# Ledger of designs, part 15: VHH binders against o67189

Target 1, 350 residues: o67189
Amino acid sequence: METTIFQFQKTFFTKPPKERVFVLHGEEQYLIRTFLSKLKEKYGENYTVLWGDEISEEEFYTALSETSIFGGSKEKAVVIYNFGDFLKKLGRKKKEKERLIKVLRNVKSNYVFIVYDAKLQKQELSSEPLKSVASFGGIVVANRLSKERIKQLVLKKFKEKGINVENDALEYLLQLTGYNLMELKLEVEKLIDYASEKKILTLDEVKRVAFSVSENVNVFEFVDLLLLKDYEKALKVLDSLISFGIHPLQIMKILSSYALKLYTLKRLEEKGEDLNKAMESVGIKNNFLKMKFKSYLKANSKEDLKNLILSLQRIDAFSKLYFQDTVQLLRDFLTSRLEREVVKNTSHGG
Key: E = the ipSAE of ESMFold2; O = the ipSAE of OpenDDE; V2 = 0.75 times the mean of E and O plus 0.25 times the DockQ between their complexes.

## First folded at step 4 (VHH)

Design p39 (framework vhh_7uia_1)
Fold by ESMFold2-Fast, scan of step 4:
Structure p39 (fold): chain B 350 residues (1-350), chain A 122 residues (1-122)
Amino acid sequence: as target 1 above (350 residues)
Amino acid sequence: QLQLVETGGGLVKPGGSLRLSCVVSGFTFSSYDMAWVRQAPGKELEWVSSISDSGGYTYYEDSVKGRFTISTDNAKNTLYLQMSSLKPEDTAVYYCAKEDYYWDESGYFDYWGQGTQVTVSS
């Protein structure tokens, strides 16, 4: 059977399907996670997770066995992640795939859900073992929701809580999150808590609360301030991150990733590549992030980014080779940049 | 303004056929899953059939499988329900509904049409 996650989720819990094995895939991962959350709630201790990259071939077949004495007689929901990695372990030979298909076809007492973290292409769905799964089981797709549907979903959630959202506030929130459902869920929940008494949200309030840093700091705020050359605020945020137990390695990894992406974008820009297309090629698809990266590109020359990358490589090397404190090395770097910008700003009038 | 206009209902004998139509306006038809929902006299609303926003996936209540066919014409913003082999138990008011995702759950129906009466009797 082939169906959408929307239709599948609506019927699965009221009229259980005859099919026992399902592939869940698609662009709108939030919808798949919502389904799995409800599934875990229903099955409790009978909800089992298998990781295809970690599990051995024999452990996998044992876990799917309907006759396991330790499994009991109650129906289970078995959720399989990283199934592609499991397929690589089975190798290229037809007989290994035929065994897998037979095991999946013979599931009768439990439900098996094979979860992909992206949308599968026609080639993958038409290849074994998924081609056979489509014949005896179900293929469930979580297609991207339209901007109109996402807007109405957000409005309904506020209305459900008795909160009136101004049109400009709503549009700002949608654009800020780039219509990303997971980001919208987190921001909407925060805004609902904020507006629980007043029952109204204005543009000014959304600007202050959504992605605000009134008391919450995060690695992305630090990276943002650093790339916009606000070194004074970056130093304060760094101190807060460390105080909250954020690991220096995490800060370094995110900062290095951003610096390398920006340098790549500068090079593509020099070659006349379309900037939006270039950003998508390096994984920046969200409109909010595209806006931020455009700001970073404007604030930093190619030489600025090259020097940042070299400085970060030096910090990493000194931390590893000489057991230097990564946080102190980052503070020293930011202080040096602050001093340079003070001289530069004085020369240019601020 | 949102508007759903259902037509095509009527009186038919058991074994007969009817085609219901629903013309939609005031929203982007292809952005939503669409459904047919019915209500028999004195009973609760019952979901009958759904079609995905792409038109590529259809789903049916078990009692109507093989007898009913749901389809769309996006160019005309029209949803159809072709009903064949009608039975007395199919007697109900049929509503065209826009389906939406209910934040942390699915299956929210918006019943904006007036409904169209289907009566199956000898």
Scores: ipSAE 0.014, ipTM 0.485, lowest interface PAE 7.2, mean pLDDT 80

Design p4 (framework vhh_7nfr_2; at its last look DockQ between E and O 0.44; V2 from the best seeds 0.00; counts 0 for: pae E 2.3 > 2, grease 29.2 > 24.2)
Fold by OpenDDE, look of step 5:
Structure p4 (fold): chain B 350 residues (1-350), chain A 122 residues (1-122)
Amino acid sequence: as target 1 above (350 residues)
Amino acid sequence: QVQLQESGGGLVQPGGSLRLSCAASGFTFSSYDMSWVRQAPGEGREWVSSISDSGGYTYYADSVKGRFTIARDNVKNTLYLLMDSLKSDDTAVYYCAKEDYDWDFSGYFDYWGQGTQVTVSS
């Protein structure tokens, strides 16, 4: 049975579930992240993260083993990322999948969270090993919230802080963020900080504070600039983000998500699907976001997007496998792109 | 102003059925998860059932699972609880409750109805 992340959180932290293995997926990754943050806080040192693309089969099974080599019987929370990559490593052998399923089914003390960075399709959920996991574990979905719900959340947050936001200012904020919770969280926090001595936020103030390259940290601005191939400004914004303390991996995740969505949209477009419907299918429902994504699609070819995805994967790999500085890798990437753009412009102008 | 008004309660024999309704107003009903909570005499409040904003997900307490069905009509702004195979232990005041979440997505009930009495007795 599939459960919403809200209900799951409520139950998990109040009455521990009998099930031990859970799949976390959904369009709203912010909710999953929030849950995982709480989970990490709860379990502390007993919170373990596995990367499916990095871990060997043996290591994987060892990590899931209930037998603590060190005699410690403490319940652990094991979070698994890139599980799909792990499955690819296991190959197509039926026996290996069966073994995996058996191991997962036999988890008794620990909690295992398999985390996907996107909403899984029905076909994926109906395929092994997820099909089996759904039978003895739980599927947790993080769905997008309604615009109204998001608006109310934002209003409530401001109200709690004693801040009154003008209606037009609020609408502006919501539209510019495309009702993205991650972006909203960041912007709302910034605005709260800004308004610490002010009880009213005006449209002008929001315009000044929100989405400013020079003064504000905006991951989505970075993504926007990158996707529109303004690499020079993207570099500046990146530096600001890093200075603000935003983790590079968070930036990468958002960028990857956008890139993947765009690539998917390009493919759908090639198949003759309606773009608006296609955008909605990948969770882009806001008109402002639709407009942005349309602009991204115009700015990028299918090949461009593919290359971007590959580049991001490389950066991720180098960061995780070779412990290279993710920020530097991103800078290098942007610089390289900038150089290429300059060369193209010079070649066409001559 | 948020208003929740329960109806449909009454006296029923064991094994009987009741249908509770909750009329909601003062908020965008379709944007919020809703719940039924009951309180028996001398007992604390007990969660009975919840339904997601869209109605796509339903949840039940073990005590009512298989017997109760929660539903909602977002056009009518109405929450329902179909109670079948009622038992004496189901006797309680049944409350409609609106769910909400904090900024960190901790869930709570922010509004309650006045409740409707359900009495299961031979």
Scores: ipSAE 0.593, ipTM 0.814, lowest interface PAE 0.9, mean pLDDT 88
Fold by ESMFold2-Fast, scan of step 4:
Structure p4 (fold): chain B 350 residues (1-350), chain A 122 residues (1-122)
Amino acid sequence: as target 1 above (350 residues)
Amino acid sequence: QVQLQESGGGLVQPGGSLRLSCAASGFTFSSYDMSWVRQAPGEGREWVSSISDSGGYTYYADSVKGRFTIARDNVKNTLYLLMDSLKSDDTAVYYCAKEDYDWDFSGYFDYWGQGTQVTVSS
């Protein structure tokens, strides 16, 4: 059988299928993990994990055996990780694959779940042993949830707790987490605790709580502070991003992309183009991001953006040509900008 | 307010064909996976088919595979089930269902209409 993790999860715990062997794969890994968590809760001590890269062939077949002198008569759930590595161990001999297929087909008393950490390609699913598993067992796919679906899920959770979240606060949270379900669940639960008494979440509150508690800091906060010319806070955020293992080249890539888009928007504005249409033409379709880009355009002149682009090109060149540290070059850039602002403020005594 | 309205059912002879429609409103239809679920007299609900939000992926219960085709029109906010080679066992009330998850990622369906009755009989 072929089905979705949605349908499989819904039916497995209410009317268990006749099939006994299942392949779990897909883009939305968190849905597979939540299914396995429920499975572990149901089976308890009868929940067994096998690692295909560590287990020997004979240990594997013994673990899948329906008969054991020292095994219980109670049904078990056997979860197999790194199955691809186990297949490499078996080699490309037809007899070994036939034995594996026969053992899997003969599972009658237990449930076996073969878990992949990514979405399988059509070629892999149509090749042995998965081709045979699809015939006597099931292929279960965890497809990625749409951004709108994820947004509604988060809104529903806040509403269930009686918490009113501002639209810009919600959009910021979604962008900060990149719509990652695991990160969203952690951040939403922290925000619910924070707003348990007040029952309201503003953008400033989400920025404070998500930033201070999250180990998964997003580059977009750094870019936001820099484009709003808050160089002091930008320096602090940069240090945090590096300490959390964010690559300097990723920071440069996002910042350069934003600077170029803003420069293009300034140019289109001079030609009399509609700002909302212009933003959509450069890939800015989200309402929160449109609001932020309007703020960036207000904070930066065309000359400011040109100078930023040139500075970023210089940083890239010096890191490549002279093998200089990109982080140090970014810190020097921010410190220079901060010093210029201090000098401008002190040079006018009136 | 989410609303799903099924139509297109009726009486048909074995081997005949029917086209079911489901008009959706009150949500961003193009962002949700959709399913058809049926319930025969005196029996529980049976999943029939699912379609991904884009229409790029379709899934069918073994009992209907090769005979039924699920399709969607995201411009018209409409879900379809094309039913060929109908059998007496296909007699049931057919429900259009929107897939959703609770916060603990347990899946559930939203049923908003009375369904549409399909009767396969001579």
Scores: ipSAE 0.599, ipTM 0.851, lowest interface PAE 1.8, mean pLDDT 84
Fold by ESMFold2, look of step 5:
Structure p4 (fold): chain B 350 residues (1-350), chain A 122 residues (1-122)
Amino acid sequence: as target 1 above (350 residues)
Amino acid sequence: QVQLQESGGGLVQPGGSLRLSCAASGFTFSSYDMSWVRQAPGEGREWVSSISDSGGYTYYADSVKGRFTIARDNVKNTLYLLMDSLKSDDTAVYYCAKEDYDWDFSGYFDYWGQGTQVTVSS
């Protein structure tokens, strides 16, 4: 089966296909997230998330074969993120891929959703195991929505609430959010609440109420706060990221990347390299990022960065060795750092 | 305001071919994904094929894959369905449909044409 998220989203909850294994991919990731949110609502405690970069082969296969009887039915929904990373762990061994395909083909009591965070290329879809999944399961694509479709959706929502939006206010809102569906949903709902009595929205009002925030900005905000040692604010931003469903390893990957780049820059400076050239050598070419990295270098010694890198590696290892929650390990790390800052400030004054 | 008008149906013997057209007006055609949907006598509507706004991606129901080809001309605001190797099971009224999403991002068809009859008879 090959279909669009449009068709799949329309039919799965009323007359689902007979297939049990689906690949979800595409450019319009918010449509995938919306489908998964509805799936979680339907399955409740029978909704299970697996992170392909975090689990062992044995845990993966056990989760796919299990049947939930505690939710009142045998059926559950298993959602798999980072499946590509799981495939890398299997390598190019044909025996392991054949086992994976056999397990996926024989899913009978559950639904399995393999979720990609990008649109897959034709070559990827033609490769095993996805080629086999296309034959016994389904491939579901979430294509980009046009700017015109997004504009008309926003207008329809305001019209449903009887709110007249000035044309320049609407265009400002769309440009401000970059036509991002998650941001638009949040900002439009705020604007509707704001305009509930007035029933009109002007450009000035949209400028006062609406604010652009993106998923990527929030992750970089967290990293910025942590690297500048504002651990109290960093904890609050972390909570926001988790509530939005950001994978904790996405956060770890970005933070680790920054920490490693900063440590490398410290080493290059000690060897006498020009800082601007050194930053370009580690991929920092944007002037705004160069400014931010300079501030991070001032706030962190080489020893600070070494200890941060080791702490991040320990968090990753403990997550896997002791099956501990990565988010809680991050919170514990930040809490410990915040407590050390309090002690440092108190002992400095006394 | 939005108008979709299908044409090109007719009576065809098994194994024959037809080309359906759908003229679109009243909206920015090139901004929307489009679908063909069919309805056989006494049955519900069945999705046949979809094409992306640019025409770069096409999708087909398993029942028609390899036999039907969907296409669009964004200059002429026209959607096409090339039907080859027609079977009696393809007998239906064929509708052109505009895809969209509601605010909760559920997909639906918001406008339909009047349909064109395709009859495959021995």
Scores: ipSAE 0.387, ipTM 0.729, lowest interface PAE 2.3, mean pLDDT 83
ESMFold2 (binder alone), look of step 5: mean pLDDT 80; pTM 0.809

Design p40 (framework vhh_etentamig_d1)
Fold by ESMFold2-Fast, scan of step 4:
Structure p40 (fold): chain B 350 residues (1-350), chain A 122 residues (1-122)
Amino acid sequence: as target 1 above (350 residues)
Amino acid sequence: EVQLLESGGGLVQPGGSLRLSCAASGFTFSSYDMSWVRQAPGKGPEWVSGISDSGGYTYYADSVKGRFTISRDNSKNTLYLQMNSLRAEDTAVYYCAKEDYYWDESGYFDYRGQGTLVTVSS
């Protein structure tokens, strides 16, 4: 059977399917996690997790066939992660794959869920053992929700709690989470708790509550402060990002992307191109981001952006060639910029 | 206000065909995945078929795979279900459904139509 995660969740818990083995895949991983949470609630002690990179072949086959001894011979929900790593342990021999397919086809007492952390391509789904699973079991896809649907979902959740969200506050929230449902749920729940005595959420309130107080400090805030030349605040935010486990390479990647887009926009502006059209050509389509990029362009000359790009290239080179800490190189960069601003404001630079 | 109006049901003999239609209004039809759900007397609802917002992906329950075809016309805000090789067990009220969200485990259809009765009997 082939179905969506939405329909599968409804049918699985109301009318148990005849199929016993399911593949869960897709772009909206949060929807898969939501299904598995409900599954764990229903099965309790009969909810079993297997890691394909750790489990032996014998243990794997036993787990699929054995029922829980607690409360008698009870049905289990068996959830398998890292299935691809298990397939590597079986090797490339046809006989081992045929044995796996036979065991999966013969599951009668338990439900088995093979979970992928991304959307599977047609080639993967048409290859064994998933090709056979599609014939005797089910393929369940968690398709990406459109940006419009995600926006309406967020608005509906605030409205259900009697909270009005200003449009710029909503756009900020959506863009900073990249329309990620898991992050949106966490931030929306936090904002609902904050706004329990209020009727409206403003952009300032969202900025203060959603990202500055959370364990998940936003890389975009760091980039924003740096591009607006608020180096003192940028340095503090950098320390928070590292403290919460955000990888330095991720920070560098995002910052470099923004710097390059801004430099491109400066070049297009010099050629007399329409700024709005130019922004859309580099992927900036959202009105909130367009306003932000306009402020960055106003705050930075073409030379400022060139110097930023060169500094970022030097940080990357020094971390790779001399094994220097990327975080320390970023701190040195920010500190140097802060010192230059102090000198510029108190005396002639040189 | 979201409104879904189903039509096309009726009495048909085993092996026959019917085409169901669902006229949608009150929302941006082209932005939502749509489904057909049926409910036989004394049973809970059974999901039958689903189609993505663009029509690029279609999904079917095993019980109808190869016999039913779901399609949509976004320019007319209309969803269709072509039912071929009908069986007695296909007898049910068929509902047009706008796809749900499970963010807080609410587990309900956003909106469901009035339904259209399909009876497969000799």
Scores: ipSAE 0.014, ipTM 0.360, lowest interface PAE 7.2, mean pLDDT 79

Design p41 (framework vhh_surovatamig_d1)
Fold by ESMFold2-Fast, scan of step 4:
Structure p41 (fold): chain B 350 residues (1-350), chain A 122 residues (1-122)
Amino acid sequence: as target 1 above (350 residues)
Amino acid sequence: EVQLVESGGGLVQPGGSLRLSCAASGFTFSSYDMSWVRQAPGKGLEWVATISDSGGYTDYVDSVKGRFTISRDNAKKSLYLQMNSLRAEDTAVYYCAKEDYYWDESGYFDYRGQGTLVTVSS
């Protein structure tokens, strides 16, 4: 069977399936961890973890078939990590792969969960042994939740504790964590403890409490720091983004989009247009982004924005036409801005 | 806060059809998976069908597969259940339900309506 982790969580604990072997995979690892935590709570001593990189072939097969020693016939929940490493141990030998498939097909006394830490591609799911598991067992996918769904989850958690969170405080928290559910859980728990007595969370308070959060790899943080002219921190965040595998063209695209929107807003402001209406016309509808864009407009003159746009166009051209390293060109840009800022701050006002 | 209003139930003969509707308000409908659950006289709640937030995934209890179709209209904030080839065993009060995730546990049904009664009898 193929199903989502959302459906599987609901049905497994209320009406357990006839299938005994499941593959858990997907982008939203938090939901898989939540399912496994509930599974561990339900099975207790009958919850068993196997590590595919450590376990021998015979130990693996014994663990899948063996029932609980507490009561002899009590079923276990067997959770398997690093299954890919176990498959490497089997090598290319046909008999060993056939044995694995046969053992998995014949699991009747336990539930077996094969856990992946990423979303499996269709090719992997169509290859043995997962192809066979799909026929006699289940494939469970934890797809990424929408940003709106994540926002509602966070709001619900605060509401359950009687805490009223300002909209801009909530948006700030979501952007800081990049909508990462694991980080949101940790941060929300800290904020709940902080606001336990007064039951109100403002933007200022979230900023103070969230200040202790570990450095997050986030394109938004990079753009924010650059537009607020904190070039030193922007350089550090850029290095983190690149090391995390964020494509330089994605960084350029987002930065260029922001610069063009800001330049448009600066022009509309000069013409006496309503800033809030102008922001909505360029796609800025939420209060947190409106606040951020107001800060960017205050920090940058029209000439600053024009120069930023021209610099970004030059970086794009040099990257594409001359095969120059986009990251190095961005670093050079930030370094030149930092040097200019130092000179400006030491200038003699006559 | 959350309001779910079911309609479309009634008396129908075996082999007949009914279409149930659910009007949702008080939450961002397009962000939640929705379900239909039912309760037959003298029995507990039984899950019938689920549809994902986008409508891209559906699932059904075995006894209704091929006979019932769950669908949604996010623009209208409405959930539907098309029920064909109805059987006496389908007689129940039908509720639409919103599922919520919990950070420390799996999601559960959260139904708020009075339900709509479906009676399959001659």
Scores: ipSAE 0.006, ipTM 0.248, lowest interface PAE 9.9, mean pLDDT 79

Design p42 (framework vhh_7xy4_2)
Fold by ESMFold2-Fast, scan of step 4:
Structure p42 (fold): chain B 350 residues (1-350), chain A 122 residues (1-122)
Amino acid sequence: as target 1 above (350 residues)
Amino acid sequence: QLQLVESGGGLVQPGGSLRLSCAASGFTFSSYDMAWVRQPHGKGLEYIATISDSGGYTYYSDSVKGRFTISRDNAKNTLYLQMNSLKPEDTAMYYCAKEDYYWDESGYFDYKGQGTQVTVSS
């Protein structure tokens, strides 16, 4: 079966297909992430994420065939990222590819979604194993929306909220986000909240409110919540990041970098160094980031930051040395922090 | 103004063929996925076929797969539906639809035309 993400998303949740294995690819990654978000909501504990660069061949085959050992429903949604890296591990030997194709063809109990972070070329789709997947499963494409279509979507979203956006403000927003739908959604939602008491959105207001165009905007939100000790919201955001295909290593690298910079700033503060100059020495030059880092410093003691760094090093070591799931280790860490704060509040609040 | 004009419907015997056309104007046709949907008398809307903006990808409902072919000519701003091996159950008003994506929702009908009636009867 070959179809668009648009049609697949409309039909999958109302009349599930008989096919069990799907390839999701395309230029408009936001549409794929929207589908995966709904999939995660439906499957809950039975939503499983596999990383092709980390998983072994035997673990991979077991995960595709194994029914859930959690929850009441035995059917799982198995989402595979970095499938290309898994294929590299199998090598180019025909026998190994034939085994993979046979295992995929025989999936009966679960739904398997192979997610690519770009649009696949026709040559790759016509090559094994995807050629066989097209015959017994489905190929789902998320087509790039034109700049004109994206512009009209943004205008429609503002108009639904009764907001008139100036042409210069709109063009700036589109350029700032590079016409990326996921970033546009986040920025438009912020601008709508900001404009709730105003029905006109100006260029100055967009420049003030829309400050991030990073592919890591969601990772920054997670790090922000964690460093401000809002562990409950951080857990929720973490789940969304993973379901959207943000690699755990990316999250860990950004979080570790921030923790180390903050610890360095605490040490410089103890020595009486000027905070603004200290921030610039660790690469924090932007006024917005300086304001954020001041908030993080107020929310965290030197011991808090030391403990965070040690915990992150432990998570990294357990993931690499003991083949532990990085996401689960990070969830355990956040849950532990949340429980500690509950105990502390109870002890001091009665 | 945005406009879709369907044509090509009519009365045909079971096993016959029809070719539907949709002339689009007032928007950049080559930038949008297009669909054919139908509504039998007194029943709800049913998706029949979708085609990507480039024409590289298509989708068909199970009821028409293998019998209908959707295509487009971006130079002429025209969408087509070739209908073969028609059955009485294909009797419906057929609409051309411009699909639009909306975040937090997986698409909707941005616009549909007046429709063209297809009647399959002996």
Scores: ipSAE 0.007, ipTM 0.230, lowest interface PAE 9.5, mean pLDDT 79

Design p43 (framework vhh_7ocj_1)
Fold by ESMFold2-Fast, scan of step 4:
Formats: C-alpha cells, structure tokens, sequence
Structure p43 (fold): chain B 350 residues (1-350), chain A 121 residues (1-121)
C-alpha cells in the first residue's frame, strides 16, 4: 500500500492496518516525528528503536523476530533509523538482501517502521528491499502540506482549545512563519497558553505574543533593544526580566548566539554571499527573525559585533573567575554604552 | 514552555575542539531523551548524537570516536564535546528534545535556535 502520512496517522491508531512493515519518508519530517511520538506514547516500553549504523546483522534480525526469549507476546513497535547505513553494512550480495526481505515479510505480530530523514527518489523506492516492502507492507510519504491544509491544521488546534482566532491574526501568523510547521507549532502553543482564559486572539495580541523568546517575559525584547542600540530601554527590560525570575544564563546565551550569527553573516556578506542564503546557513529560517537580523546588520558594523562578542566573553569570564554577579556586569555594560551615547550626542550638539 | 538554548559554537581551526552546551527549561529534563543534530549548507539535517534518560549514547558514523555527548541532570544541560574537527563538520548544530507530537494531547517539543560551528583550514 501507498498512502500519505496525514491519512496514515489518522487511521493507524483507530483502525490498525493488516500490513506490518512501513517505510516513512518525505519532505515534511515534522509529521513523521509527530506520528512516531504518538506511537511511542501508545507502546511505552514496547516501543523499540534500532540504529542501522550501530546494530549488528544478528541483533537486527533478533529484534525483528516474532518470539520473545522470555515468552512475552505483547505487540511491539520497532522503529529503524539509518536503515541505509545498515544496507551498506549488509553488502551487495543477493542472498543477504533476500534474507532481509524474508525477515521483513514474516513480521506478523509486531509493527516495523523504517524511517528516512528525507524524501526517497523513485529509483530508491523501485530498488530492493523497498520494492518488496511496497508489495507486502506500506510506503508512507510525508509530502509538504498545501498552505490551505496548514491553515486548517492551525485553526483546528485553536478550535480544540475553544479559542476563537481572528482571520487577520491567523493570516499574520501564517505569513510570518512562511507556513513552516515547526515554527507554527511553537507559536501556536504560546498563543494557546496566552488565550487559555480569554479564549479570543486578536491581531494585536498575536503581534505582541508571537515570536517572543519567553511567554512570561520577553528576552527577545531585551536582545532586540540591545542590538538596535536602545540601551536605556534595554536596561529597563533587563530589570523586568530578572524580577520575573529569568536566569541571567538564558539572557547571555541568547545574546551571545545572536552576536556570533551576526558576525558570521557580516563575514559571508564580505564574500559576496546572498543574505537570505547566508541567513539559512546559520539557522535563521523564520521570516520574522530574518527581518530582525536584517535590522541588526544595518545597526551594527563588523567591528561593533566583534566588540560586543568580546564584551560578552569578558562578562562571562568575570562572573566565573571572580564570582561576580552576571546581572550587575550586564547592567554596567548597558550603563557604559548609554553614557557614551549621551556624551556623543552632547559633543555633536556643542 | 519548553526552551532549549545552545551555546559554545564559533570559529575554530581544523584539528581543534569545541564543546557545545544546551541549557533546557520548561520540562523535567532528567525524564527525556536529548540529542544533537546538525545541518550544513545545502544538506539535510542529520543526527550527530543522542543520549537517553539513563545516559546511554548513540552516534552518527561520521563523528563516532571524535564526538562525545553527555548530560548534567542537576544543571538541566546536555553537552557535545567535539574533538579533531574537520572542515566537513561546519554546520549549524541544534539541540533537540526527542519525541514530540502535535495532536489531541497537546504534547510538544522545541528545537533550539541552533549554534553555528565553522571549521577553517
């Protein structure tokens, strides 16, 4: 059988298939992981993971056997990662492939899931052992969802929690995430928590809550203000974050990460690399973050970023080597920057 | 709220070492499997290393013997010690809490922001 991951996930847990061996592949890896997490929840201790790059041939076949050495007959879910690496170890001999196919064909009491981290090409699916798996088992593809399906999935999640989301608020959320399911999941969960009592989400609320680093206090607001050189507001936000119990380590790690990514982007820009491609290469795929990072690059020279990195390293060293308060060191840093801006503005005017 | 914050990335010369850290909050850290993934420009995201709640580890073949994953449950942190780095290790490294679903139960995971590792030669 051939089916989509969306259809397969809906039916597997309500009306389990007769097929026992499945290949999971596709572009939308998020949906495959969603299915596997539900599978792990259902099977508990009977959920087994095999790593094809680590497992021996003998251990592999033993794990797929229909008999427990200790006489247990509970149905198991066996999930196989890095199956391609196992096939390389198995070799190219016809007898070895035939044994593998026979073992997979003979699975009757358990479910076996062969997981690929990418979409398989037609040639791979038409080659053994997957060609035979398609005949006695199932091929499950996680294709990229249409924008309409993603919109309906997001609406369903809000509706399940009794939350009414305004049409303009929903469209804003979808556009900013570029319909990326992993980013949408994170933002939707924050919005559900925010709207748990009120049960309504407006555009202004989505703009305020979505893409914050923290739902309770906005660490991103602090980092944003600092990178845009609004030191007075950054100092006030820092005090707020600490009063709400946000750990200084969290603030330092996020700020340091951003500074290093920005420095790398400046370096790639010097080499003539496309900015959007460069952002993707340092893990910035969220449309909102891309927009913010463009603003940070405009506000900061390569020298500014180097000096920021060195200052952050100094703060980290002083807190560790001299047992100094990280918060006070950050306040001192912001205060010194604010004082320099005041001196600069006064010097220009006089 | 589940939050994963990576650190320790940067620029290093071939043959050098880096230690990545991932500070976790918003869940009972000791009860969950943790992992490190990486994505190089133009390539698919790949598993680098995983560590279960009991401390047992798994590695990708390309890093086995060079990288070590460990966890500090008291500090809610997972680490990746990277030795004998090569230009081919250049990638964004992501900390991940293993196993998630976005269904009727509302359970979910979060990938970290990622940390850039650049190896020059």
Amino acid sequence: as target 1 above (350 residues)
Amino acid sequence: QVQLVESGGGLVQAGGSLRLSCAASGFTFSSYDMGWYRQAPGKQRELVAAIDSGGYTRYGDFVKGRFTISRGNAKNTVYLQMNSLSVEDTAVYYCAKEDYYWDESGYFDYWGQGTQVTVSS
Scores: ipSAE 0.000, ipTM 0.144, lowest interface PAE 11.7, mean pLDDT 78

